VH-VL binders against Non-structural maintenance of chromosomes element 1 (nse1). Designs and how they scored, part 3

Target 1, 232 residues: Non-structural maintenance of chromosomes element 1 (nse1), of Schizosaccharomyces pombe (q53ek2)
Amino acid sequence: MEKERQDGLSDKHKFILQYIMCRTAGVDNEQVRELVQEQYGETATVEDVINELNNSLHNFDFKIKRVQDQLDGRLTLHFQNLSGDPVSQMATPYPPVQIELMRKIIEWIMKCDDYQYSLTTLQIQKLSRKEMGLAPSVIESHLHTFERDGWLRQREGIWTFTNHALAELDAYLHNEYESNLYECNACREIVIAGYVCDCGYCLHVYCCKHLAHVNCINCNTPWANATVIGRW

## First folded at step 1 (VH-VL)

Design c09 (framework fv_ciduvectamig_arm2)
Fold by ESMFold2-Fast, scan of step 1:
Formats: sequence, C-alpha cells, structure tokens
Structure c09 (fold): chain C 232 residues (1-232), chain A 128 residues (1-128), chain B 110 residues (1-110)
Amino acid sequence: as target 1 above (232 residues)
Amino acid sequence: QVQLQQSGPRLVRPSQTLSLTCAISGDSVSSDSAAWSWIRQSPSRGLEWLGRTYYRSKWFNDYAVSVKSRITVNPDTSRNQFTLQLNSVTPEDTALYYCARSPGYYDILTGYSYFDYWGQGTLVTVSS
Amino acid sequence: QSALTQPASVSGSPGQSITISCTGTSSDVGAYNYVSWYQQHPDKAPKVLLYDVSNRPSGVSSRFSGSKSGNTASLTISGLQAEDQADYHCSSYTTSSTLVFGGGTKLTVL
C-alpha cells in the first residue's frame, strides 16, 4: 500500500511506463495512443498521460521524451535517465575504449564541417585510426554495435544520431557543444537535418515542409537559397 | 567459498538437445558481481568459450559466433543455477563441458574477462 | 580452430625460466588488456594463473608473470619447478564481446 502512495501512479500508468521503458530504440506515438485509449477511454490523450508520468518520474531523475523525426515528422517516445553522464549511461555495457569511441564520434558529428552533422564510414575509420589507433575491423565491430543498440543510424554509409540518441544526449549536447548547435525556430529542438537561412533562421526539414513557406519568414529570402544542414 | 557443481546426461544422440545444469553455492546467479559461462574442451578444438549469462539491472546473454544459432544459456534464480542448452548436436559437439564464473562487478566487459572458479567438468559424448 | 596461437610445447629444467607466447590479432589481444592465463594438470579443470595480462590471483606464486606487446601476450615462469609441468592456455576478450582461447602449450620439466 505505501508503495502506491509513494509512487503516486496508477496501475494503468505503470503499464504504459513499462511498455515505453522496454523499447530501447523508442516507441511509436501511434502505438502508445492505442494503449492509452484502451486503458483510459477514447478521449484520453498521450500528452496527458505522459505529462502525468513525467510529474512522478522527475523526482527520480527520469523522463519520457517525445521526439519528432526531423525528416518525416514521425513521433516516438523515449525513456531517459537524467542522472550522471549521459554517454556513460548509454554505454554502460561497453568496454572503456568503445565508450571513448562513442564520445569521439559524438564530437566528430557535432564539429563536422559544412553543417553535415554526419560522418561517412571512411571518415569514422580515418579519424578512429588517427586519434585512437584502432584497427579497421575493431571500428567496424563497434559501429555495428552502436547501430544495433540504437545510438547511430546509417544510410548508404552515412552515419548520424538516431532519434533515441538525440533524446538521451539532448542535455549533454547543449552543455558540451552549444556553439556547434542549431535549434529549429519553429519547434526549438536541435537540428541535424534542416535548413539555415543567412539571417540565422533555422528549420528542420519536416518543419519547413509543414509550414509550407517558400521564403524565410524572418528575412524573406527563398528557402531554395538556404544552407542545408545534414545529409539525407 | 564459491563452488560449481555440474549435472546432466553424458550421452546425447545426434540431432537431439544437449542440456547441462550448473548449481552454484557461495554466490548468487543474479549477483551483479558475477557472470556465468559455459566452456568446452576437445582434443581437436582445445578450449572453446560458448556463452554466458549475467544480471545487471536486466539479464544479458553473450554467445560465441560458432554456436550462436543453437545455444541458450539460461539462469534459474529460484534454484540458484544456470543451464546450457545446445540444439541439433553432432559428433563434433563431443567434449568435456565446464561451467565457470567470471568475477564481474560494475563492468564485466572492461577487466573481468577471466574465470576464477570452474565446475568439475562433464564429458558429453554425442553418438548413436 | 584455436583463435590465438601458442607453441605446442616448451621445456626447461628446474630453476630455469621459460616464456610462452600467445599471438592474436588487433581484434582480441591487440585491442584490450584483457588476457588471462590458465594452468591445467591432467584430468583437472583449468586454474586461473594470471588475468588482465599481469595480475595474479591470491595464492598464485610470484614466479608467474605476464606481459603484452602489440598482438602478443607472454607468460613467464621463473625458478621452474617439477609441479609446473602442465598445459598452459591463454585467453583474450574480443571486439565482438566474446572470449577466445589459444591452442594450449604443454610444459615439460626435464
């Protein structure tokens, strides 16, 4: 009984929390909406339930974060541990050299030239050999593990952060790489796929598409002339 | 002191499942300071690590590539033991099988990749 | 097939020193300092002799020492004694989060 009072959460809330926590790569918002409506009725919203969960979780330095995909706008929910160093928490099962490689990859992505916020396999191989002395097969094995565990994604050999990694690293990236960050002027989240106008106004690819403006609303310069952020 | 006691069939027919149990005393199978492995030894292949199970907020399993499709290493917290299940055995699986403990702690993957206690060994023959 | 290469046999006389090598790749011995050595007497389970390249468990003689350079780890036994006659096995952690063993070395004390 005291456990129910201490937690401040119903059994229905705990079921939804458990469902989200068990999905390490994040969970589809639509899937959670079905569960919420099943548990609380058709008028219940994901936003209300997540806010209620977060009110209890913040006392324990945990949070559920809702992430919108920067290209297609798909919503996912991610369980976060806000305690300690996020990179160490993400990489708890990894050897020290693999944790250090993860820290280096984060740095290389964030400090990437030409607004790319991504690395080719060749670039990761070259930098890992140069800065850490790692063999190509070791690097390839670690990259496969990072992809498998949901921290990095790749398309045609182009590597960048997953939505799950962006959720976990959000505070870390703001603390360590503030001068290397762009934030979307529409939704105020970190941009690794988007456009930045010469005036500094910045949007995710999806936010730009959703707003459907031909020109920058701040300076009236065509978006066709903006600098592209990321590779997709 | 930690002791590992093995039990299970010593003769298994080809295509059947090889099943061995390792009973633990002096430690807990769910201890966050340990990991539990199966290792075999044959004249043709020497010592060969097969897989491990260990508890760190949740259960983890790691398996050798050569057996990954056929192997399960499974803990039983109620009986303080862990098991080896190896499916679709062939005569090449004939070996002396050992269970063993690794003294893992916070980070088994960084420095605790050795076996400090071993079971007595069980010779398993795969034959018709 | 053994992943790590050891000499099949070595020999020495009481009081001498011998060294056993264990050669792997950049994905195992060369990747980490997680090399262990085991002593095995006939019809007995292996016993850990060294771990993390050079660390001795309680009760292991200081006559046993370990080192590593590049892709090769070495076990050195000083002041060789008759009871050291046994098989010696090296093992290493891998970049695939697995463990591999060497083929074993038979030590004969002459």
Scores: ipSAE 0.000, ipTM 0.388, lowest interface PAE 20.4, mean pLDDT 83

Design c10 (framework fv_ciduvectamig_arm2)
Fold by ESMFold2-Fast, scan of step 1:
Structure c10 (fold): chain C 232 residues (1-232), chain A 125 residues (1-125), chain B 110 residues (1-110)
Amino acid sequence: as target 1 above (232 residues)
Amino acid sequence: QVQLQQSGPRLVRPSQTLSLTCAISGDSVSSNSAAWSWIRQSPSRGLEWLGRTYYRSKWYNDYAVSVKSRITVNPDTSRNQFTLQLNSVTPEDTALYYCAREVYSSSFGEYFDYWGQGTLVTVSS
Amino acid sequence: QSALTQPASVSGSPGQSITISCTGTSSDVGAYNYVSWYQQHPDKAPKVLLYEVSNRPSGVSSRFSGSKSGNTASLTISGLQAEDQADYHCSSYTSSSTVVFGGGTKLTVL
């Protein structure tokens, strides 16, 4: 495989980096595998190329993060900025009112009652009108932009963070919303779709796919009685 | 560079508490990209993971089922170290004990990238 | 015994390729792509060779490669060299938030 140069990365590495960077919502691991094999041959691996990229990128407080979907375990790769204010960076192309709305939506999701970590379209409309005085059509336009740009996802009018947003906001959420966070005891990532036992033991839905145990392994309380995190 | 330095008694009597310390340099015990584990090695059981402690927004512990009732893994942020306490030891706890950094790699899963020098702990018959 | 099954020993000659298997269950190797491989020389701590099934840390030779199919992970060492003589251990996360190891494989370079 092509090695990193003393002054930086090879042109083939730069091509793969640019491909990942240009997909702001993330890239399927299998799509990157195809590109790696096209550039370096059948025996080349995604992992080797990404490791070489990250060795260079960390000098600039960037990295490529591999994320496992909390529901289905699907692997995606995300270009991440480790420095600065992540919310401002996510919202760089947006006008100030839209940046403020993004900050508010993050807060509302994180402080959501009953472990939901999600908002209905109606909840966002009501909160945005109440706290910012925005018209319904303006709110709807901004929500579609956030979905288009890969920051929020919705299913049947229920909105929450994408895997890309979770990767980008990871440090920010830990810093700003410490008391509102759950983390998976299996993979140590933030949980917005999973289960939490009364004892505090917490797992993503995917990390629970082999729940052969009727009871929590930490406290022996039935999993059937665990609090559901998220709405899916 | 990260370095893990182990210390603690090498001889423990049956029914007593086994206590080991792992001092960290080159990283913080409260780093949100790492977890701190104890692993032991014996001829009869091979490598055996015992437990971890790690900080994200709060402190967490995970323990192997086989030792869960007897084990505590504690961080000490002021001295940048973490400890193993294993209560009510038996001769079966005789092993080479390692501390290790478990990298929370936001790029690619987790693994043990730095290990302490190892401490051979003997529990009398 | 150990949670993951490895052959106790394997042997090869310089320049050959050898493969070491690591078989678990649907609750560990089969559940997650969090399989690691460690090399251990006598009287030394284990050193990571591969993580996440097939990823190499900086400084690990490309002669070491990994794969996984179902409940079995494999470590392949190509172009075998004398310094490869060591014990090799596989490791996996479990659905119980724990880590399990294989019994270890002693590689002899003949």
Scores: ipSAE 0.000, ipTM 0.485, lowest interface PAE 14.0, mean pLDDT 83

Design c11 (framework fv_ciduvectamig_arm2)
Fold by ESMFold2-Fast, scan of step 1:
Structure c11 (fold): chain C 232 residues (1-232), chain A 125 residues (1-125), chain B 110 residues (1-110)
Amino acid sequence: as target 1 above (232 residues)
Amino acid sequence: QVQLQQSGPRLVRPSQTLSLTCAISGDSVSSNTAAWSWIRQSPSRGLEWLGRTYYRSKWYNDYAVSVKSRITVNPDTSRNQFTLQLNSVTPEDTALYYCARDFYGSGSLEYFDYWGQGTLVTVSS
Amino acid sequence: QSALTQPASVSGSPGQSITISCTGTSSDVGSYNLVSWYQQHPDKAPKVLLYEVSKRPSGVSSRFSGSKSGNTASLTISGLQAEDQADYHCSSYAGSSTYVFGGGTKLTVL
């Protein structure tokens, strides 16, 4: 097996890798499935190709992470750099004040009261002005850049992490905000959209729907009585 | 492809600790699409899942209620292996022990796709 | 003994179809579409046949099919062959990140 690793990846594997690496917001698993079938034949699977890629990438502290959307279960693939501080790596194209704003937004989302894991545009404006003295136009410009670059998403003025940001920040969030994190009892990924039962059992919205969408499996209490995590 | 190779003592005395190792090739013990389980088989109890370890930014363990107070499943990233420790064994722990990969290629918990060869452990005096 | 109930044995002749049932509760088979089936030949480790009730891994014959109704999952083997003589085990996700197995069914091909 060492000889195959020394020889590197096939040209077909490199094509799939380049396709994934070039998509800053991640890439649909179904789009990669089509490329894999095109390159390797109709019976080839994304899972096999990604595992083969990750075997090689592991030597360089890189991996491709599969992320399941917490609401609808859509699978996306994300190229991840495991070396260094993810916030510092995100910061390469940003001036210091914008890096600091990103760090603050992460903190505010993570420490958001009442399980929301999101901020309104108004909340971000007020907090940024109060804690950093930034002008409204500067804040608006930076938010637009974070959305454009795939770090934050907003729907009707409600801001939270993208799937790409969750993949990139995963280790950082566990290290810095462990006491503020909920993790899904089914898949063990971070929860920013889901339910937590009074018994402590926690599921993503999609995991709840996929596994048992009526009652908590641990204590059989209706999910209608659970605390809602996130805003969607 | 993925192969799991088991090793460890086959005879353990009552009250002692049962210890088995599962060496992994073709995948990483810290793979974020896998979990690493111990499952035993006996004529009286059939197949029993005992517990697992897996990495998702930190290490996790899940254990069956019946063994939770006595069991530890530990990864070793440097040797690409994981170990079962079962304390205070009794003759009822006599079984064929398997290690297995719990694979979730689609991002959810699914099934045991690769199994070790099995190790028959006898608990007797 | 086992959390899921399977018949101890089932038999058939070559070319026939047989069905093996796996009955759980509303907190495992009845709640989750995460039922797997495993084939085990004597002195061998189990091999996965089906996952998510009815899906086949690559390399598993289309003669093996699965279904679920309420608290009962079923494995059907069509066009029975001598090589199918083995033990068959069902498994289900049981909540709280745990799994349960059935007692196993011995299939005899007459």
Scores: ipSAE 0.006, ipTM 0.572, lowest interface PAE 9.4, mean pLDDT 84

Design d02 (framework fv_dusigitumab)
Fold by ESMFold2-Fast, scan of step 1:
Structure d02 (fold): chain C 232 residues (1-232), chain A 123 residues (1-123), chain B 111 residues (1-111)
Amino acid sequence: as target 1 above (232 residues)
Amino acid sequence: QVQLVQSGAEVKKPGASVKVSCKASGYTFTNYDINWVRQATGQGLEWMGWINPNSGNTGYAQKFQGRVTMTRNTSISTAYMELSSLRSEDTAVYYCARGRYYDFWSGYSMDVWGQGTTVTVSS
Amino acid sequence: QSVLTQPPSVSAAPGQKVTISCSGSSSNIGSNYVSWYQQLPGTAPKLLIYDNNKRPSGIPDRFSGSKSGTSATLGITGLQTGDEADYYCGTWDSSLSAYVVFGGGTKLTVL
């Protein structure tokens, strides 16, 4: 860590910051809670420590963001650089064609308009070939890199954003794809796995289960009749 | 030792097909693409296509699409290139070459080449 | 014709320096990494430079590469008679359905 980023922070704050910063794919909130209690005692909370860190980090265009998994509600903490374009920050080590592929994959996920917010391997292969002329082995190599680096997740050949990517891309997606975004009415975060009622009321899968909603709170229509967002 | 060893010289009549083999050794065959490149006498290098030995996926240069087929047999670490409807203009040395990224941030290059297979098409 | 343009020949005396140019477009050299290949008479090509300017193990540092815009350059210093060969640039061409393309080749004669 640079000295300027740690100015005014205690050694205990610096230790927790470094722990989170070194885990670029995110760190489990429960692991940080154990670390906080070890350093500050049983009454200390993750929220208080992270708020104190963010107060200092904001001056340097950095932030620790808490992300809730949209299916199971697991909380993870992610260190973000708020400076510049998020796609450029994510893709700094990548060659130009690979950066362009990442930008295209983001666009294809956001603009598919099928409520799926995901792509099959075959869809990525077809679109990458058609729009960029990329060979299948090149596409496979780049997808492996995006998965390895924590930007995309794959499950049974279905590709979508990781929680880490959603944290990094949040502002970018709001700025570039506002008309293609759904936001959860319970937690105010972007939805790529959830339900949207015909009235427009939208919830993550986890938020719907956690709040025990049987019917839409806004229009009283059963959630069984809602449009499913995502593949999971 | 990493190497690619190709099949021997072929003499074919116009209209025939030729199938050239490329046997890999000294590395994991399925981890690297195999490219096929030809060179007519006194001419430059001409890329024909590539195959991913793991998936079997291929890509061909537009000029050869419809006449070339690339395959592999993973059990014997061997790639094949078959060119059909041969013309005298197909007389060339045909090379196989291993494609790779040095790391995930690197561009694509061909770091290991076969010795070449001479194909002569004559009436 | 080749999609990448190289001079057909270049010549110099032992110990001298030569440069070989390779010119393309935004869809190939302008967007992608450039490789260089050396082909000694009667042999298969050998990778000399990858990623614009990097050398595989075993390639001496008298060989260098660079790229600017839509052009690339191979530099050879301290020329030796054993450098007499054909030299090819190569890159990916995204406009041609991700085909690998080569330059026409440059014959280097060491006088």
Scores: ipSAE 0.000, ipTM 0.420, lowest interface PAE 18.7, mean pLDDT 83

Design d03 (framework fv_dusigitumab)
Fold by ESMFold2-Fast, scan of step 1:
Structure d03 (fold): chain C 232 residues (1-232), chain A 123 residues (1-123), chain B 111 residues (1-111)
Amino acid sequence: as target 1 above (232 residues)
Amino acid sequence: QVQLVQSGAEVKKPGASVKVSCKASGYSFTSYDINWVRQATGQGLEWMGWMNPDSGNTGYAQKFQGRVTMTRNTSISTAYMELSSLRSEDTAVYYCARESYDILTGYYGMDVWGQGTTVTVSS
Amino acid sequence: QSVLTQPPSVSAAPGQKVTISCSGSSSNIENNYVSWYQQLPGTAPKLLIYENNKRPSGIPDRFSGSKSGTSATLGITGLQTGDEADYYCGTWDTSLSAGEVFGGGTKLTVL
């Protein structure tokens, strides 16, 4: 089946692309691995297929981005638009007030005290009323929509970015909130769940466990003494 | 006259529950959030949570989550705060207070307070 | 334990001026509106100041509020014996407290 690769994107490539594109909140790497092995055989890899897809998608300012979960290391794949303002792109179907609320929620999460990078339902409701004058029912409706559409996740009333939102907002957060950002020294991605040593060396929770680091590699201080990033 | 009138004093044993009422009059009950604030004898003010009378939405201080429930009955313009699994440390005066967040005029703080309900938890 | 720090007491003579401080952080005072409350002995609190420096109807101009950075102050001029009370600052906290927070209170004694 080399001829299919030589001739461009095969029907099998298009099937996998459609599968990923239809899952706007992202898709598990393991689910895509099963599809890849079903379509191309047991020795086929997700990496090869995604690279071939990205070669074609680059011509249209799109890509498939791999994101590693910061707590458990689970890998997900996300279809991304590389053009335009990321916040507007995320919020394309939303009314202007809802787009502005999303911008405000991003700001409140990024400027959160004590490295928490998260908000309670109560915090969002109070801030939205105070800074935007929104009615509680409007706030609830918008939060439900953001969760449904895969931009925010909620657990026990604690809200933060999904992996999909982090992928989509990456450039935006670096441009607008550089002074509020930590990056993992192992994988170079934004940290909202992790540890930062007093020396500045920073790791996701998963990267710290995966590398089996007991002490900071830069200053040899125990990770038990590091500042916790995130609320998890 | 804008008023919040609370239910009378309660004496409870440890492990019991107490439900305090707060009846609003003189304004549109559903237009203002109701906050609950307590004050132990000789101590400062401690915020417990808020309730929106229109939607029924609530937000509770972390310390009280799992033990407090804030509700309302819009037909009688009355807010309720129920605190369960009472301890001696819950002995306090409990206040309800109205708070504004008017979309046109801004934030007004807790501008109208109930007279307070004394809750004593004693064996 | 209070997230917002107030002096436990202040005192002054009738006719004098007093200021009561309230210190916090960026998660509360710096980025949120500050309110001030007066509590006379045996009574419910009364709102004196909202939105950092505004007075509700019926509050005399002897009471004033201000905010700078992470700190707020309540000013009282022309002190009267009837001003003897506990004073509390209050604001929204966007971090660990997840709601409204009050200062520990300041007892004003008018000599």
Scores: ipSAE 0.000, ipTM 0.411, lowest interface PAE 17.1, mean pLDDT 83

Design d05 (framework fv_dusigitumab)
Fold by ESMFold2-Fast, scan of step 1:
Structure d05 (fold): chain C 232 residues (1-232), chain A 122 residues (1-122), chain B 111 residues (1-111)
Amino acid sequence: as target 1 above (232 residues)
Amino acid sequence: QVQLVQSGAEVKKPGASVKVSCKASGYTFTNYDINWVRQATGQGLEWMGWINPNSGNTGYAQKFQGRVTMTRNTSISTAYMELSSLRSEDTAVYYCARVGEYSYGYLGMDVWGQGTTVTVSS
Amino acid sequence: QSVLTQPPSVSAAPGQKVTISCSGSSSNIGSNYVSWYQQLPGTAPKLLIYDNNKRPSGIPDRFSGSKSGTSATLGITGLQTGDEADYYCGTWDSSLSAYVVFGGGTKLTVL
């Protein structure tokens, strides 16, 4: 790899960093692999380049985090700010009322009934009106902004965290909502889409599929009988 | 250079507690799990547990559950392993080791600390 | 006891090849990736192989790994006196409260 300069990053590292930073929804690991090989040759790995970038970025409380999609296992890379309150950092360009709404949505997702870790559009509208007095058009506008900026995803009116939001909020969610969290026994990351066996063994949808076990490896109970986490 | 540097040797009496530190440098501390592995004299490697430095989440081997506590301080890139109710059988070299997210979930311990000798004697 | 079974010792002459086996079950080797570690006397272990058959930077291609069913094998070709060490296999055990398990270790002697 090229020598790090006085600013802590080589020109080739800066190119890879800018490529990742410009994509708030994350960057496909395979696309970054192609760029790394173009810049550094066949022997270079994404892991080595990201480690070198993160060593420099850590001095400024930033990092690039690799995230595995909980449903399909696709690997993406996300630029993350480690400084201060993650919700405030994510919402820096937003008015105070919109930041407050984001904090409320995070709370409502985390404390959702029946392990769903998601909210319908109607649930968000009802809760936002009840707890904050917001008009429906204002709520809808803020939701569109959160989706546009890559913090929430919506499928058929069901809202939850993006992979980017999960990366950015990881420490915050563990600190604030530890009693509401499950972790995958295979990859050790937060589960918002997966299965939890009555024995407590928990897997992401993808991790369960990838391991290809019909029954829980810990207690031999069928995964078909497990509690479903999330809505997808 | 990527390295893990551990605290110095400890001599403890049975029933005491010991807290071993592991200071990371040369990489982003929060990107890699820290695992703790011990080795009694002339014996094999015995895994004790892991900590995710980003979240603070831990997992412990059943044998050590209730006696071991793993923590970290991200401000100084340091992980800690505290073992309580020490017995003579706990006399061993204790290692911290980094596990990267290789392919499918933290599968190889690629950087190891130099080891901390803990002697438990009456 | 060790969850993964390795032979306690193996020996060969310089320049020869040697294989070290590691046997487990469906909940560990059968379902998860295997790593291999070299430990020289008085030193910390060193990663030789991860993801069943991949080498970290700096590990010579004389070292190789493979996995079949519930067993894994470390191969060393062109054996050198400096290869005398203890070798350990390691993997995740999905069925235990312990997340990582090691083999009992194999002492390699170069005659």
Scores: ipSAE 0.000, ipTM 0.437, lowest interface PAE 16.5, mean pLDDT 83

Design d06 (framework fv_dusigitumab)
Fold by ESMFold2-Fast, scan of step 1:
Structure d06 (fold): chain C 232 residues (1-232), chain A 123 residues (1-123), chain B 111 residues (1-111)
Amino acid sequence: as target 1 above (232 residues)
Amino acid sequence: QVQLVQSGAEVKKPGASVKVSCKASGYSFTSYDINWVRQATGQGLEWMGWMNPDSGNTGYAQKFQGRVTMTRNTSISTAYMELSSLRSEDTAVYYCARGTIFGVVTYYGMDVWGQGTTVTVSS
Amino acid sequence: QSVLTQPPSVSAAPGQKVTISCSGSSSNIENNYVSWYQQLPGTAPKLLIYENNKRPSGIPDRFSGSKSGTSATLGITGLQTGDEADYYCGTWDTSLSAGEVFGGGTKLTVL
């Protein structure tokens, strides 16, 4: 008995994949939902299509990761390259000094005091000058490039990872900075904006709001007494 | 095409350890969590824990904390569950199961299951 | 003890309808998606329903799910002898630190 040969992904799957791949800073889940419904009908789900795509992408060391914004819950989809060193991959177009600066910024964010997982512009300037001898204009230029390329976000001079950077660095951060990491008990993702109870139970800001619990579900201590993670 | 294949049956004495393997094929091994679920003869399903094959992170049920270890080898797409300090009450069929993300807030559901590994603990 | 409560058994004749309930609390069913699993004798469980009411590809529309408050229900219509199995509800319980919980299981007998 001879089995019929299969020749890869459908054209509809390829269209969705191409749409996601071309958006290096991530793509809105709602936009992909519209495309999925257009291609497959109103009952089709993004989750089913992404699962099917990921089953095929494993042959090429790629995957699509879904990320939920830790403050507002907005969902984005991110195409990832699983091969190689993640910092080198994200910083491939950069000269060596700029790659070194990115690696240092990752370290400084992860080892930040008081659960802040962020740096002020002044802190980055001071640390970059002290540890790398970079001129202020060079540091400023590199920070603008990291923001433009979607690796860091800045709000009122406070810098931290984008959702895209968190997706790309997830395995790297767990491997290198496990002792510096919190994970959300609701969604199992890294926390850089959230709350941690003294018992160790931890939630993203959005997950805490979404679940609507006034007290920690694990120990019944008020969330008002929890340690704040991040600056927002 | 998508499947999980587990190692064969084990017979152990009380106090010993057992390590069960679960080989994945036909999908992106690092894109889905692996869960371990056991079932004693004539009893219901009991969740033991999950392992993220991308990061290596694990979460264990409180009942098994301190004597279960879940690991993986990404080069051969294989997950492992090791249970130590075995008791007669650990006699069960042990399943690995692929977890998928069905919701926004948390992971839900296991869509692909291994065939099960019978572990018998007796003196 | 199982955290989620199911009836231990249900029975019906071929062609009839049956419902299986699953009762929990706010830490599990009310605030999380419910899945349902079918386990035929001597086999591994099979996913029947996910996200409260959705069917994986290949699962016939005779199987349906619903959720209201702290309870979920699996419905099976047009019963066939091949539906004779154990059925389990499952969900995540936030009080167990990212833990999955299952119901005690319901044995369906097709008479």
Scores: ipSAE 0.006, ipTM 0.534, lowest interface PAE 9.8, mean pLDDT 84

